# VHH binders against Putative inactive neutral ceramidase B (ASAH2B): the designs that were tried, part 3

Target 1, 165 residues: Putative inactive neutral ceramidase B (ASAH2B), of Homo sapiens (Human) (p0c7u1)
Amino acid sequence: MRQHRQFMDRTHYLLTFSSSETLLRLLLRIVDRAPKGRTFGDVLQPAKPEYRVGEVAEVIFVGANPKNSVQNQTHQTFLTVEKYEATSTSWQIVCNDASWETRFYWHKGLLGLSNATVEWHIPDTAQPGIYRIRYFGHNRKQDILKPAVILSFEGTSPAFEVVTI
Key: E = the ipSAE of ESMFold2; O = the ipSAE of OpenDDE; V2 = 0.75 times the mean of E and O plus 0.25 times the DockQ between their complexes.

## First folded at step 1 (VHH)

Design l07 (framework vhh_lunsekimig_d3; at its last look DockQ between E and O 0.06; V2 from the best seeds 0.00; counts 0 for: pae E 14.3 > 2, placed apart)
Fold by OpenDDE, look of step 2:
Structure l07 (fold): chain B 165 residues (1-165), chain A 120 residues (1-120)
Amino acid sequence: as target 1 above (165 residues)
Amino acid sequence: EVQLVESGGGVVQPGGSLRLSCAASGFTFDDYALYWYRQAAGIERELIASITSGGSTNYVDSVKGRFTISRDNSENTMYLQMNSLRAEDTGLYYCAAETYLYDSGEFDIWGQGTLVTVSS
């Protein structure tokens, strides 16, 4: 894990259009890139295997510019927290990006690289069980002399356990 | 080419002032937190000041009240105003831009440094 420096900052991008963004920046929008050997949605840092209620689960994904999703899939959530239900052998969504318990941070790197960090502030009322975090994004791809295309991707964390205190 | 270039270093007497600049090229750093480091002879490099993308500043105790970090995104330049300089402020000063990426293969962008010598 990367150690946080004293005074370290986090860049939080609001999922709103900013009037402060210049037209020039829009025109010079860089193609999203993934690190070597990785693809969009890959997990860079998984959650811990176990959390107690009241703790914060965190997953870091290979990200892409969230504007791609806002512009093309405005109704789609960027993330879900899902709980495994043994009775139905399925994952059930318990939170999304509109939930008060979740945080979505986009960290912009250089040359089109970026990370997406999902936090789940596990409520005291959370039911013990097996959970996972998913990330949904869109990456901008543009080949030479071709129009840009927006591709969807998704990432899924390894499962982790939530236990009571 | 992505590059940071420090300037403004020099020789100054104790109690004097210097203003360092860090100019970025090949990228815009307005989305990045920026940092000033320094390294005295025989001592490990130390973080001395930071400024977030939003403009919030922090300082180590040894420079509080004397140094001021600032940024001008329109000029793509970061500054360090150093007042009331002391002999212990002597060292090579580096600026850095943090990438925030995890396991990306990328590291902080660093300049080559500018030398500050405080001597009577």
Scores: ipSAE 0.025, ipTM 0.425, lowest interface PAE 3.7, mean pLDDT 84
Fold by ESMFold2, look of step 2:
Structure l07 (fold): chain B 165 residues (1-165), chain A 120 residues (1-120)
Amino acid sequence: as target 1 above (165 residues)
Amino acid sequence: EVQLVESGGGVVQPGGSLRLSCAASGFTFDDYALYWYRQAAGIERELIASITSGGSTNYVDSVKGRFTISRDNSENTMYLQMNSLRAEDTGLYYCAAETYLYDSGEFDIWGQGTLVTVSS
């Protein structure tokens, strides 16, 4: 079963609920949850160990509603693609979410669960080397008898290699 | 590989009862919301019942009061007790779990379906 099936589309799926209890499901969409044993920003699907230029690197993280981040004045980017520079022993940012070769997708689940998918469409000019992908988000948390709060979080993929051929 | 297997479908008379089971293989139910869907010929699947990991249940109006969803996490099994069955309940019944098992490229785990026929 594919995520983008017409009548199993998550949007269409929600519209087929008719009971009064579907309001409860809609209300749960204003808070974020992580799966048990996981935290926001955890890697659910790492990149492959190696890519050639022209391929698409994809990482999937435990996500949260991106509106929490766009409403937050300290938020700067949803993602970075970083290359390891051995000479400085540091990671250098080569792309962010404003770059034309990156994509950020948010996939809503039920009961406040969601995934953030980051794609890097590796340009034919990319330097060979060791790369990683990072995700930056904010989750909305509601505890009993307390105001909702917005909390920042980060995720970092395992490193992967880019080669030219 | 993760699987869900439905069982318990069959032919019953109107007003009768039937209990469906959904057993998990390759994963445990503990963390997941679980769902029953049904599909009559020529229409799309419809959600009929759900149960959260904490045991909270929801039903569509057409089955409320007649069907009861339950789960037994120690047996990795979910049930649908179906009472006061009607002809319009005839169809294929599927169980589903929402997961983040991305190595298959899909979000949801589905069973194969079990046929329920209500006829006299």
Scores: ipSAE 0.000, ipTM 0.132, lowest interface PAE 14.3, mean pLDDT 78
Fold by ESMFold2-Fast, scan of step 1:
Structure l07 (fold): chain B 165 residues (1-165), chain A 120 residues (1-120)
Amino acid sequence: as target 1 above (165 residues)
Amino acid sequence: EVQLVESGGGVVQPGGSLRLSCAASGFTFDDYALYWYRQAAGIERELIASITSGGSTNYVDSVKGRFTISRDNSENTMYLQMNSLRAEDTGLYYCAAETYLYDSGEFDIWGQGTLVTVSS
């Protein structure tokens, strides 16, 4: 006994074709993705609460392809190391990605997922105080039948203390 | 082939100027931070200048205000403009490139070195 076939109308055919084009775009140019329940720049691994001079402070963030940032002149750095200044009640930049004490690494994962690792090799000249690390990135988004867009984001670590003793 | 090729070294008098070039091939130049190292007689190789993929620069104190690092991404070339040269600037100058791509086999690329001699 043969079942009667359900025929797709022209609208269903066109939707299937558009979906195939979208899949090809994703396969040929993987966009940046964040894990479910997270956003770009979210801290995956915070720095320790305390470091001594000579140690390495490390923060891992939900990342995006750094090529997006070098092609878009929003911030001329992937990272800052900032020290809290009580007299001005503000954070002061002490290092950026041009500083020889800092390192930036991008770990490519599956299907547009990635991590950005920021290291600060704390120099013997570092002043004791409260510090934080920030990450500046750009994610690439591609919607159906729209041009790709590049969106800026930033992440900030919890504060940590640097001691000299 | 992945390589960095240096040029522009030579002999110059104190107070003179030289421009070093570092031409890159075989890799995506824009994804690399670029460095100039100097190896002077009797001392270990020292980092003297850097430029990030985003164009931010840094210098060792002894060359600040005298040396300028720059990059031309369209020509895949990095430069070091050296002004007000001193006898202590004499040495082998190496260019190097370092990528932000973790686990890249091409993380750390080095040039062959070019000799700069500052002598009266």
Scores: ipSAE 0.466, ipTM 0.745, lowest interface PAE 2.5, mean pLDDT 84
ESMFold2 (binder alone), look of step 2: mean pLDDT 78; pTM 0.760

Design l08 (framework vhh_lunsekimig_d3)
Fold by ESMFold2-Fast, scan of step 1:
Structure l08 (fold): chain B 165 residues (1-165), chain A 119 residues (1-119)
Amino acid sequence: as target 1 above (165 residues)
Amino acid sequence: EVQLVESGGGVVQPGGSLRLSCAASGFTFSSYALYWYRQAAGIERELIASIYSGGDTNYVDSVKGRFTISRDNSENTMYLQMNSLRAEDTGLYYCATEYEVTWGDYDYWGQGTLVTVSS
């Protein structure tokens, strides 16, 4: 009986599963996706090793839809520009997405793939030193027959140097 | 691709001097900031000196005034001149670029060069 009940449950499950999966793939909008072997926030294109004041530092990250971040944002920003402080061995935030010199661009790709581009237009007042760019986002995950979940992530660029001209 | 080779370590008595070298290859040396890190037994690796492509330098307080970082772009080499050495300066010294300024990537750094300050 137990085997008979499991067999009947499997038959009903298989039928509903096949139909539900087909409908899910056809009717649901594509969720955020990262390329195989990567995760959200991974650096696709690092900043150059060195910039002068007046130049534009650019980093491209594996991105996600910024609409996910509106109500779920923990850092109150999509990006930071940070300067390394050797005395404290820590990174200090010098700009965020509200800064006039920063730009955030989200580029939608195919099948839930996207890129987040962070630009820092380096002001003439910038201090020479070691800098990095960080990206803070949220991705939408949808497992079959489960509610969608919004997950936070962050990415950090390799460090780069800013020199005065 | 990026290769950094530390040398110049040795055994010296307190008050002595030593000059470390970092020979670099595989990248445009003059375009990159370079760093000296120190790893002592039982202590987390710390950044002790930096030199930027523009020539600006930074030092941790414990070595300021005693250590001098410099670079020779024509020879693709960075140096650390260490004067007035103390027992607390004992440790493995590592050279790094901004590509290697990654917390937790200990195994990607070279063997370092050992400095022992003792009588």
Scores: ipSAE 0.000, ipTM 0.094, lowest interface PAE 19.6, mean pLDDT 75

Design l09 (framework vhh_lunsekimig_d3)
Fold by ESMFold2-Fast, scan of step 1:
Structure l09 (fold): chain B 165 residues (1-165), chain A 119 residues (1-119)
Amino acid sequence: as target 1 above (165 residues)
Amino acid sequence: EVQLVESGGGVVQPGGSLRLSCAASGFTFSNYALYWYRQAAGIERELIASITSGGSTNYVDSVKGRFTISRDNSENTMYLQMNSLRAEDTGLYYCAADLYSRYFGTDYWGQGTLVTVSS
């Protein structure tokens, strides 16, 4: 039988409130925060300028709880790997988080801070060219006297080159 | 229906050898690149070896010179010959085909095959 579970951090959570003390504790656990001077999706560690087939391209982004995305009806993917096509002057998606070559890791930090790591294990069938990695997420925002809202964001890595020789 | 079925795993002593097989069906085997991935205890899944439709091979540094990937297009089967096995080679081994089609990439067809290097 085929493997179906290679997506990281796509679990669903069930939360209930039984008291004001419980509500306060749960509220603190579901707030996403970005580091001072940064925003969600910012690149913390870019990919290398160049990779060969068979290597692993890695980008680290300022992350948010993937639970926010899983519960969002418009969420399509946590990540894309895109190749630049000069003829059309556009980026073409070559794989996303459903691809076995990609990995998405969410690293929870303190007080709503987190990082998202995207890996692309470059297959030997990859065409030489210019590539980039993108991250798509959703952060939970809670304003005073307002219901919590889920806001979409995206981050894009600097471009890198893949060579096959 | 596309299927890849791994076999050949087992328990072997350090310095020993194993040959893994990946039997394919449901697609034109000779047209696609094929891969062996490994998921070791405490380490996430990694690509260890690849072979193109034309027979060109590539290996992760830790297995170069010890592992050999090959394919038999007449039998729709890919192999991984593993020599000079080390404790760090222990893990689940998965085969995959590069069946790129609109966001898909490759897929693992099977539970993997377990390789344990210990005495």
Scores: ipSAE 0.000, ipTM 0.084, lowest interface PAE 19.4, mean pLDDT 77

Design l10 (framework vhh_lunsekimig_d3)
Fold by ESMFold2-Fast, scan of step 1:
Structure l10 (fold): chain B 165 residues (1-165), chain A 118 residues (1-118)
Amino acid sequence: as target 1 above (165 residues)
Amino acid sequence: EVQLVESGGGVVQPGGSLRLSCAASGFTFSDYYLYWYRQAAGIERELIASITSGGSTNYVDSVKGRFTISRDNSENTMYLQMNSLRAEDTGLYYCAAEGIETWYSDYWGQGTLVTVSS
């Protein structure tokens, strides 16, 4: 038996921690973690198959602390909204995290786990077509005997359609 | 008759190389995002690499620089070149295809086993 999507929902249940678990959580605050069997940028919740102008497209990714990207001074955007261009068979950037119509929310979880939610508030001026959302981040990794390192990653949503009516 | 068929799995020693193939039939290959997923024992299926219709690639950090995804639209085949294999690369490798037109147009292969052992 195959399942074409094998994702675990982690957002509905949050455990309360004992004092020892709270200390462990605080110690792990300087490192980012991905859930077992997943990697940073993996899609946890895809966008719907279709949206109308004026609606909000939302994708949830396995996230990392956005401060890592700022500290690294790479001038990389946190996200892009891209429209498929059939004539050139390529994706064209429509907007990024500097656009007023995009929102980026980082939700810190337990033990270095986090989610990144990207919203695109689809403007009335949007052209109908096929779109996708991409997330660009950096995770902080630290081993006991080594200094912390910052590693880049990216995630890409499944495509979705925008219609005007 | 939509089908994805993986091949190229096997047993190799650490530091070895393997080339996986994913042959597609029954759909317009060039209009699809293509993915390699890995399923290890006791671990949920994870995305390893992706390639878009336009050829843009993405990799998980653990395989960057070691694995290379590529596609040949004329042969309807996607590849995963795996170099410098490690014990943690052991697992079932699945190819998947997702249509550019809609997010729910997913197809999955049967999986091919890769074992890295001495």
Scores: ipSAE 0.000, ipTM 0.079, lowest interface PAE 22.5, mean pLDDT 76

Design l11 (framework vhh_lunsekimig_d3)
Fold by ESMFold2-Fast, scan of step 1:
Structure l11 (fold): chain B 165 residues (1-165), chain A 121 residues (1-121)
Amino acid sequence: as target 1 above (165 residues)
Amino acid sequence: EVQLVESGGGVVQPGGSLRLSCAASGRTFSSYALYWYRQAAGIERELIASITSGGSTNYVDSVKGRFTISRDNSENTMYLQMNSLRAEDTGLYYCARDEYTFYDSSGLDYWGQGTLVTVSS
């Protein structure tokens, strides 16, 4: 039987072309760019301050092509959902990009610009507490007459609270 | 297009073990997160285990400690080692992968045809 594919997707890419932009998009597909005054992994839209179980927490980051990360991962994942543990004063990983509760959407913009949206569909079993979402990516940089290089980056959302009552 | 071929299913008694394999065509196997899904009669496909391109794994609670997902990128093959099998593990097992670029919001999944696991006494 055919499964609902949206449930299984980690990454979505939406691509639209105008006639004059087609060649420029193809020429720039090899490089990633960040908006002026920002860097890769910067938060463009933070999560809300508070969520209830069953809601969707969403963060949008300045993104880069996820294919750059395939052989260059230092964190074994493109994203984490982390819960603060006061006893040890540390963040514990609750979910990563292999979790079905998380979604990763890469949206390609113009001229090498892109964004990465991370969603966490908060399960009814989630413990109340303080959470954050992190994004681990790699951008492709090409200098004139030099081979392309892959550079790692990471972004971290502001903390948010999950409540059950 | 990409093809995924599952194998290793069979009939086994409770407490037994099976190793499933998922062989992929193409040289991009190492680039993808890979998944094992299970479908029992009348039930939507359930994610059982996943492994990211970097090797991070996740399991549904009912199989934690019993199943182990692994991959060998040099062989273009993913495995699911299933130990301590239970009657509830009976079903069609599918492997799947995500494409990380150039697909619309409907998503494009690459699926195999499945391999049948029957656990019965």
Scores: ipSAE 0.000, ipTM 0.195, lowest interface PAE 14.5, mean pLDDT 75

Design l12 (framework vhh_lunsekimig_d3)
Fold by ESMFold2-Fast, scan of step 1:
Structure l12 (fold): chain B 165 residues (1-165), chain A 121 residues (1-121)
Amino acid sequence: as target 1 above (165 residues)
Amino acid sequence: EVQLVESGGGVVQPGGSLRLSCAASGFTFSSYALYWYRQAAGIERELIASISTGGSTNYVDSVKGRFTISRDNSENTMYLQMNSLRAEDTGLYYCAAEYDVLTGYESFDYWGQGTLVTVSS
């Protein structure tokens, strides 16, 4: 039995824009969310300008559920610590999430909001120089007319200096 | 400040073509699902086409194969290419944007002013 075109369009419209039904669906969806005016991977708390060996460098990013990354990336890392090499004029990875010196903490907030904290416990063997911390993640997003999708993102901290004295 | 501004409406003969534009400002355009609605005389507003943040499109059967929705995130603009226009396509065309209300507080629903399309012989 065919329904009139106008009825089908109106039903779809009400399903999309009824405020009470929309709020209920938002509460039932398992999606990642970023704070207003921010995006995933944005730095919420940068590292200090300078650290000594033996200290802990910390960066807090707008986060997403790390389970998204485990299911969708087999050869990726959640984080890198990178050192600037002036001779090559490039950033070189010195450790990642498999390193004993790094810690990754995902802090789940309300309604899909979360923070990702990356710590680097600077070893006594660290070379002095300019460093940065990067965060790699995936967020789950629900399209209005399509099933949920997984999107990749990257965040990069401001550079900071490590000194040995 | 959030704004959606439609343009491109006009008068065409049956079988003609028009391209509508929806220019957006005051929000992160790439984070929004975007919609074209049509309101004909004496009829409530109906959804005719949509495009997701990832570029996936949907159309009502009456316009499928004739209309094409697209978006340009670098220009903060959405388009509706309308081909093989029919008398029943006459109406006010509105663009709309919907954001996740939990992260975009007060960005629940944005509407433009509408642009008039008239198909007559």
Scores: ipSAE 0.000, ipTM 0.076, lowest interface PAE 16.8, mean pLDDT 75

Design n01 (framework vhh_h_nbbcii10_fgla)
Fold by ESMFold2-Fast, scan of step 1:
Structure n01 (fold): chain B 165 residues (1-165), chain A 123 residues (1-123)
Amino acid sequence: as target 1 above (165 residues)
Amino acid sequence: QVQLVESGGGLVQPGGSLRLSCAASGFTFSSYSTYALGWFRQAPGQGLEAVAAISGSGGSTYYADSVKGRFTISRDNSKNTLYLQMNSLRAEDTAVYYCAADEYIWGSTYDYWGQGTLVTVSS
């Protein structure tokens, strides 16, 4: 029986583990995972079909550690809110993660599982129409006997309508 | 300030059962659903072994092969307590058991550990 006088931080904890215990620790913290049957960016909770100005549109995606995006960013944003433009049959970006009306929350789970929540606080100035929310992320992957890689992914919500009344 | 306190350890005969508890203070399980919670153990002369873990939402669990089917991890957010139900105990389960919590806050990660509780399986 051994007594630990002081519990050390994460660095000391990892140093004292066997190879299998170290691997489990790495899986919990470092490698991103998606639930079985899902991929990164998949919608776990869609937005409602309809919102009014002043409400909050919310989408929850299968997420990945946002630190992966800092140096590997393929887009200049974690998220976009897009409005459909029928005349050009295209989606127009109306705001991104720099907008005060958007919020991005990352929630870490077990074994590299995580969720990304995107909120859009619909301003009174929003035009009525069809909207969607997109999430842009990067996952860290390490297959058995292979080095870790960072892979980009995108998720897109179902379309929803914004009405003024 | 986060603190974890284990209890429920003791002497038990082979084939017996024990329930370990880990009481958290300084945070609430319902407020910090992102916390991954787990049980680790260290047997005399051995390294630390991960025993069981449960996700912040409770939707995912992990068990070491040595305990799978015998041990059950659970959490009670209303009591701010993590549990390990240990059934069919073996002499090889003799160890100090530690509770641990891991949290990711936007831009940072934290580790918290309890002091441990001794479980002795012996006739």
Scores: ipSAE 0.000, ipTM 0.126, lowest interface PAE 14.5, mean pLDDT 75

Design n02 (framework vhh_h_nbbcii10_fgla)
Fold by ESMFold2-Fast, scan of step 1:
Structure n02 (fold): chain B 165 residues (1-165), chain A 124 residues (1-124)
Amino acid sequence: as target 1 above (165 residues)
Amino acid sequence: QVQLVESGGGLVQPGGSLRLSCAASGFTFSDYSTYALGWFRQAPGQGLEAVAAISGSGGSTYYADSVKGRFTISRDNSKNTLYLQMNSLRAEDTAVYYCARDTVYYESGEFDYWGQGTLVTVSS
């Protein structure tokens, strides 16, 4: 449809409408916005507590325009899937946005709001254990009479367990 | 399965007030949904006009220049209901009012689900 086709931030709002159509375009985006009481990268829909290999883990985050990240990115990723390793007491990256089993979807909303959906199609080769999904983005912020700035953010899902079928 | 139902329209005198409600079903105004909502109107012989819009959290609003300072949009996520408080009504506000839901899966500002409308008549 029109998903992923426009990454432009606007400094002005344009209202367009058609009396012959049920779909109405209303462009009200100046900068990236987070819902009141939320911040960029906040989890809107967490992963389930448990998945089996072969299932799809999904997390929805408060998002921002991925064009911001592309313009400021240096060998960085939009997402990681990480597995906890008790021996080293650290999270190990299992895959990122270049992996065939991950999907990243950015969906624009009204008034600068957006969400980022991260999917991990759990391969049959995945080891049982504790996993998490992370989202890395950049939001565009502009205060009155100040130039716009690009700020990095990250969000992390609650941990979830992967078990064998 | 997604449905929006408007209510609260009717006959009112110039300078009066009305509060429109839009009850949503088939989806929720929860933290798991970032849907923006809006009010639109169509006056007799005129095209569709955007009146007001509100973000999923209620933190951002839009108003048409013709209604700024007179109309207030709000949402109650616990009741799955959108409201439009209309004050200082004028004859020019006479129209069928529609509520609509934005499509966060498309371009910003697209509205994909519409109510059936409620008539507001401002007349002495």
Scores: ipSAE 0.000, ipTM 0.142, lowest interface PAE 14.9, mean pLDDT 75

Design n03 (framework vhh_h_nbbcii10_fgla)
Fold by ESMFold2-Fast, scan of step 1:
Structure n03 (fold): chain B 165 residues (1-165), chain A 123 residues (1-123)
Amino acid sequence: as target 1 above (165 residues)
Amino acid sequence: QVQLVESGGGLVQPGGSLRLSCAASGFTFSEYSYYALGWFRQAPGQGLEAVAAISGSGGSTYYADSVKGRFTISRDNSKNTLYLQMNSLRAEDTAVYYCAAELYTWGSDYDYWGQGTLVTVSS
């Protein structure tokens, strides 16, 4: 691993850093990537089955660069926390990315891979019930001789339960 | 263990042709498994230059301006082999040619390089 990292740094050092930098970016195709056998928005780490108020619910998704969403806003948020409402048999949004209780972390990996971590700090005022977390993103796809295309995607966590003390 | 082994280099006269092969072992060229497969070269006393690339996901190709129209990159997934067809060779194409593969495993990416094969264009 470390030997490989040192080799990569040395290889980079050997480049002239003129037009070859642009060519290297094209060769590496620094765009958004999903892991083999996965798609954008797939859940990599689900929330626990149960949480108490005051705990942090966390879901990790296959991510993409959030700047894509800023430039091509089709959704007004990167994430929602939703509570199941049995009377209407529907999911109700209780938080979005503007909520104080939610955190969005984009962890950039190498060569277009990334993770999106959504955290919900469950407030003491949260009602007990069944919840889920959703992630809304956009991935950048590029053919070498064509403009980049931005595609929307979404992911939804398995449901989890919130209980009071 | 992942290995890339180049072959097909040698001495050729200006205007001649060579086909380089890059045999991969320890992984497969399953379509959509790789971000990029490509060829780099290093001429005597110069830095590393990207020559050609072929996408793992879309079959898109890229060529450096210096080789565009003369070189063709291709791959054969059934043979697990990357090729570079070099036509109309010039003295300036003399270099050690390296194949490279960007591979993926969840949570990590690795770039793998071959040992290199020498191409000499001389009369």
Scores: ipSAE 0.000, ipTM 0.121, lowest interface PAE 15.2, mean pLDDT 75

Design n04 (framework vhh_h_nbbcii10_fgla)
Fold by ESMFold2-Fast, scan of step 1:
Structure n04 (fold): chain B 165 residues (1-165), chain A 123 residues (1-123)
Amino acid sequence: as target 1 above (165 residues)
Amino acid sequence: QVQLVESGGGLVQPGGSLRLSCAASGFTFSSYDTYALGWFRQAPGQGLEAVAAISSSGGSTYYADSVKGRFTISRDNSKNTLYLQMNSLRAEDTAVYYCAAETYEFLSGYDYWGQGTLVTVSS
């Protein structure tokens, strides 16, 4: 049996938590966390290897609170969809978070854990080729002996192919 | 079954030291389900007081003002054990000491508690 219920009366005394215990709980609530063995921007669910126009490409990343990006923005967007251009051997930005065909969803988990879902609703005007989705965020880190810092991070999906027929 | 079991309490002279241990069974401190571990105490005739806390990663610690510089909290996730090193003990440190774990599963804060170990500081 769980000891939690047995000790409810002692838990009621914790309504008078010291300010320092309250501060620790508050700090743990407002910092961003990555799952053990992962880092911010890591891909939790990759896009499929191939999509057709009219489908939705979806990537889920280890996320962080998007409000951090307002305070210390290193990029002007939360996301990009990029197409590989072989002639220049470079990735070209096709759309960002201002594009009508992209969606950004932040799903808050427990105590600083979160996921960022990026969707690209592939328009019928999309050119066939190799694409990737990138996520740009900022995580808040708090060491007990130091003021909070905001750190930028980037995540990049595996490449996927878009075909028109 | 989930349990926290304290050990290491006893009678000690003022200025002495003790190390308390808290062993967990039925869950692991290295799991994502545990975000904070702490030590609490209850002195005779007093309410429950927070003493020290450590984050699930072991990176962040907190201490009550009354114990700063004298007590050190630490954890060994490989041994599934939480420690409290108590130095320069004073008569006012006399209390039953409890270890507690706060998990992501519950709304109520610290949801697993030990039975307590008595520390008496007396000449």
Scores: ipSAE 0.000, ipTM 0.109, lowest interface PAE 16.9, mean pLDDT 76

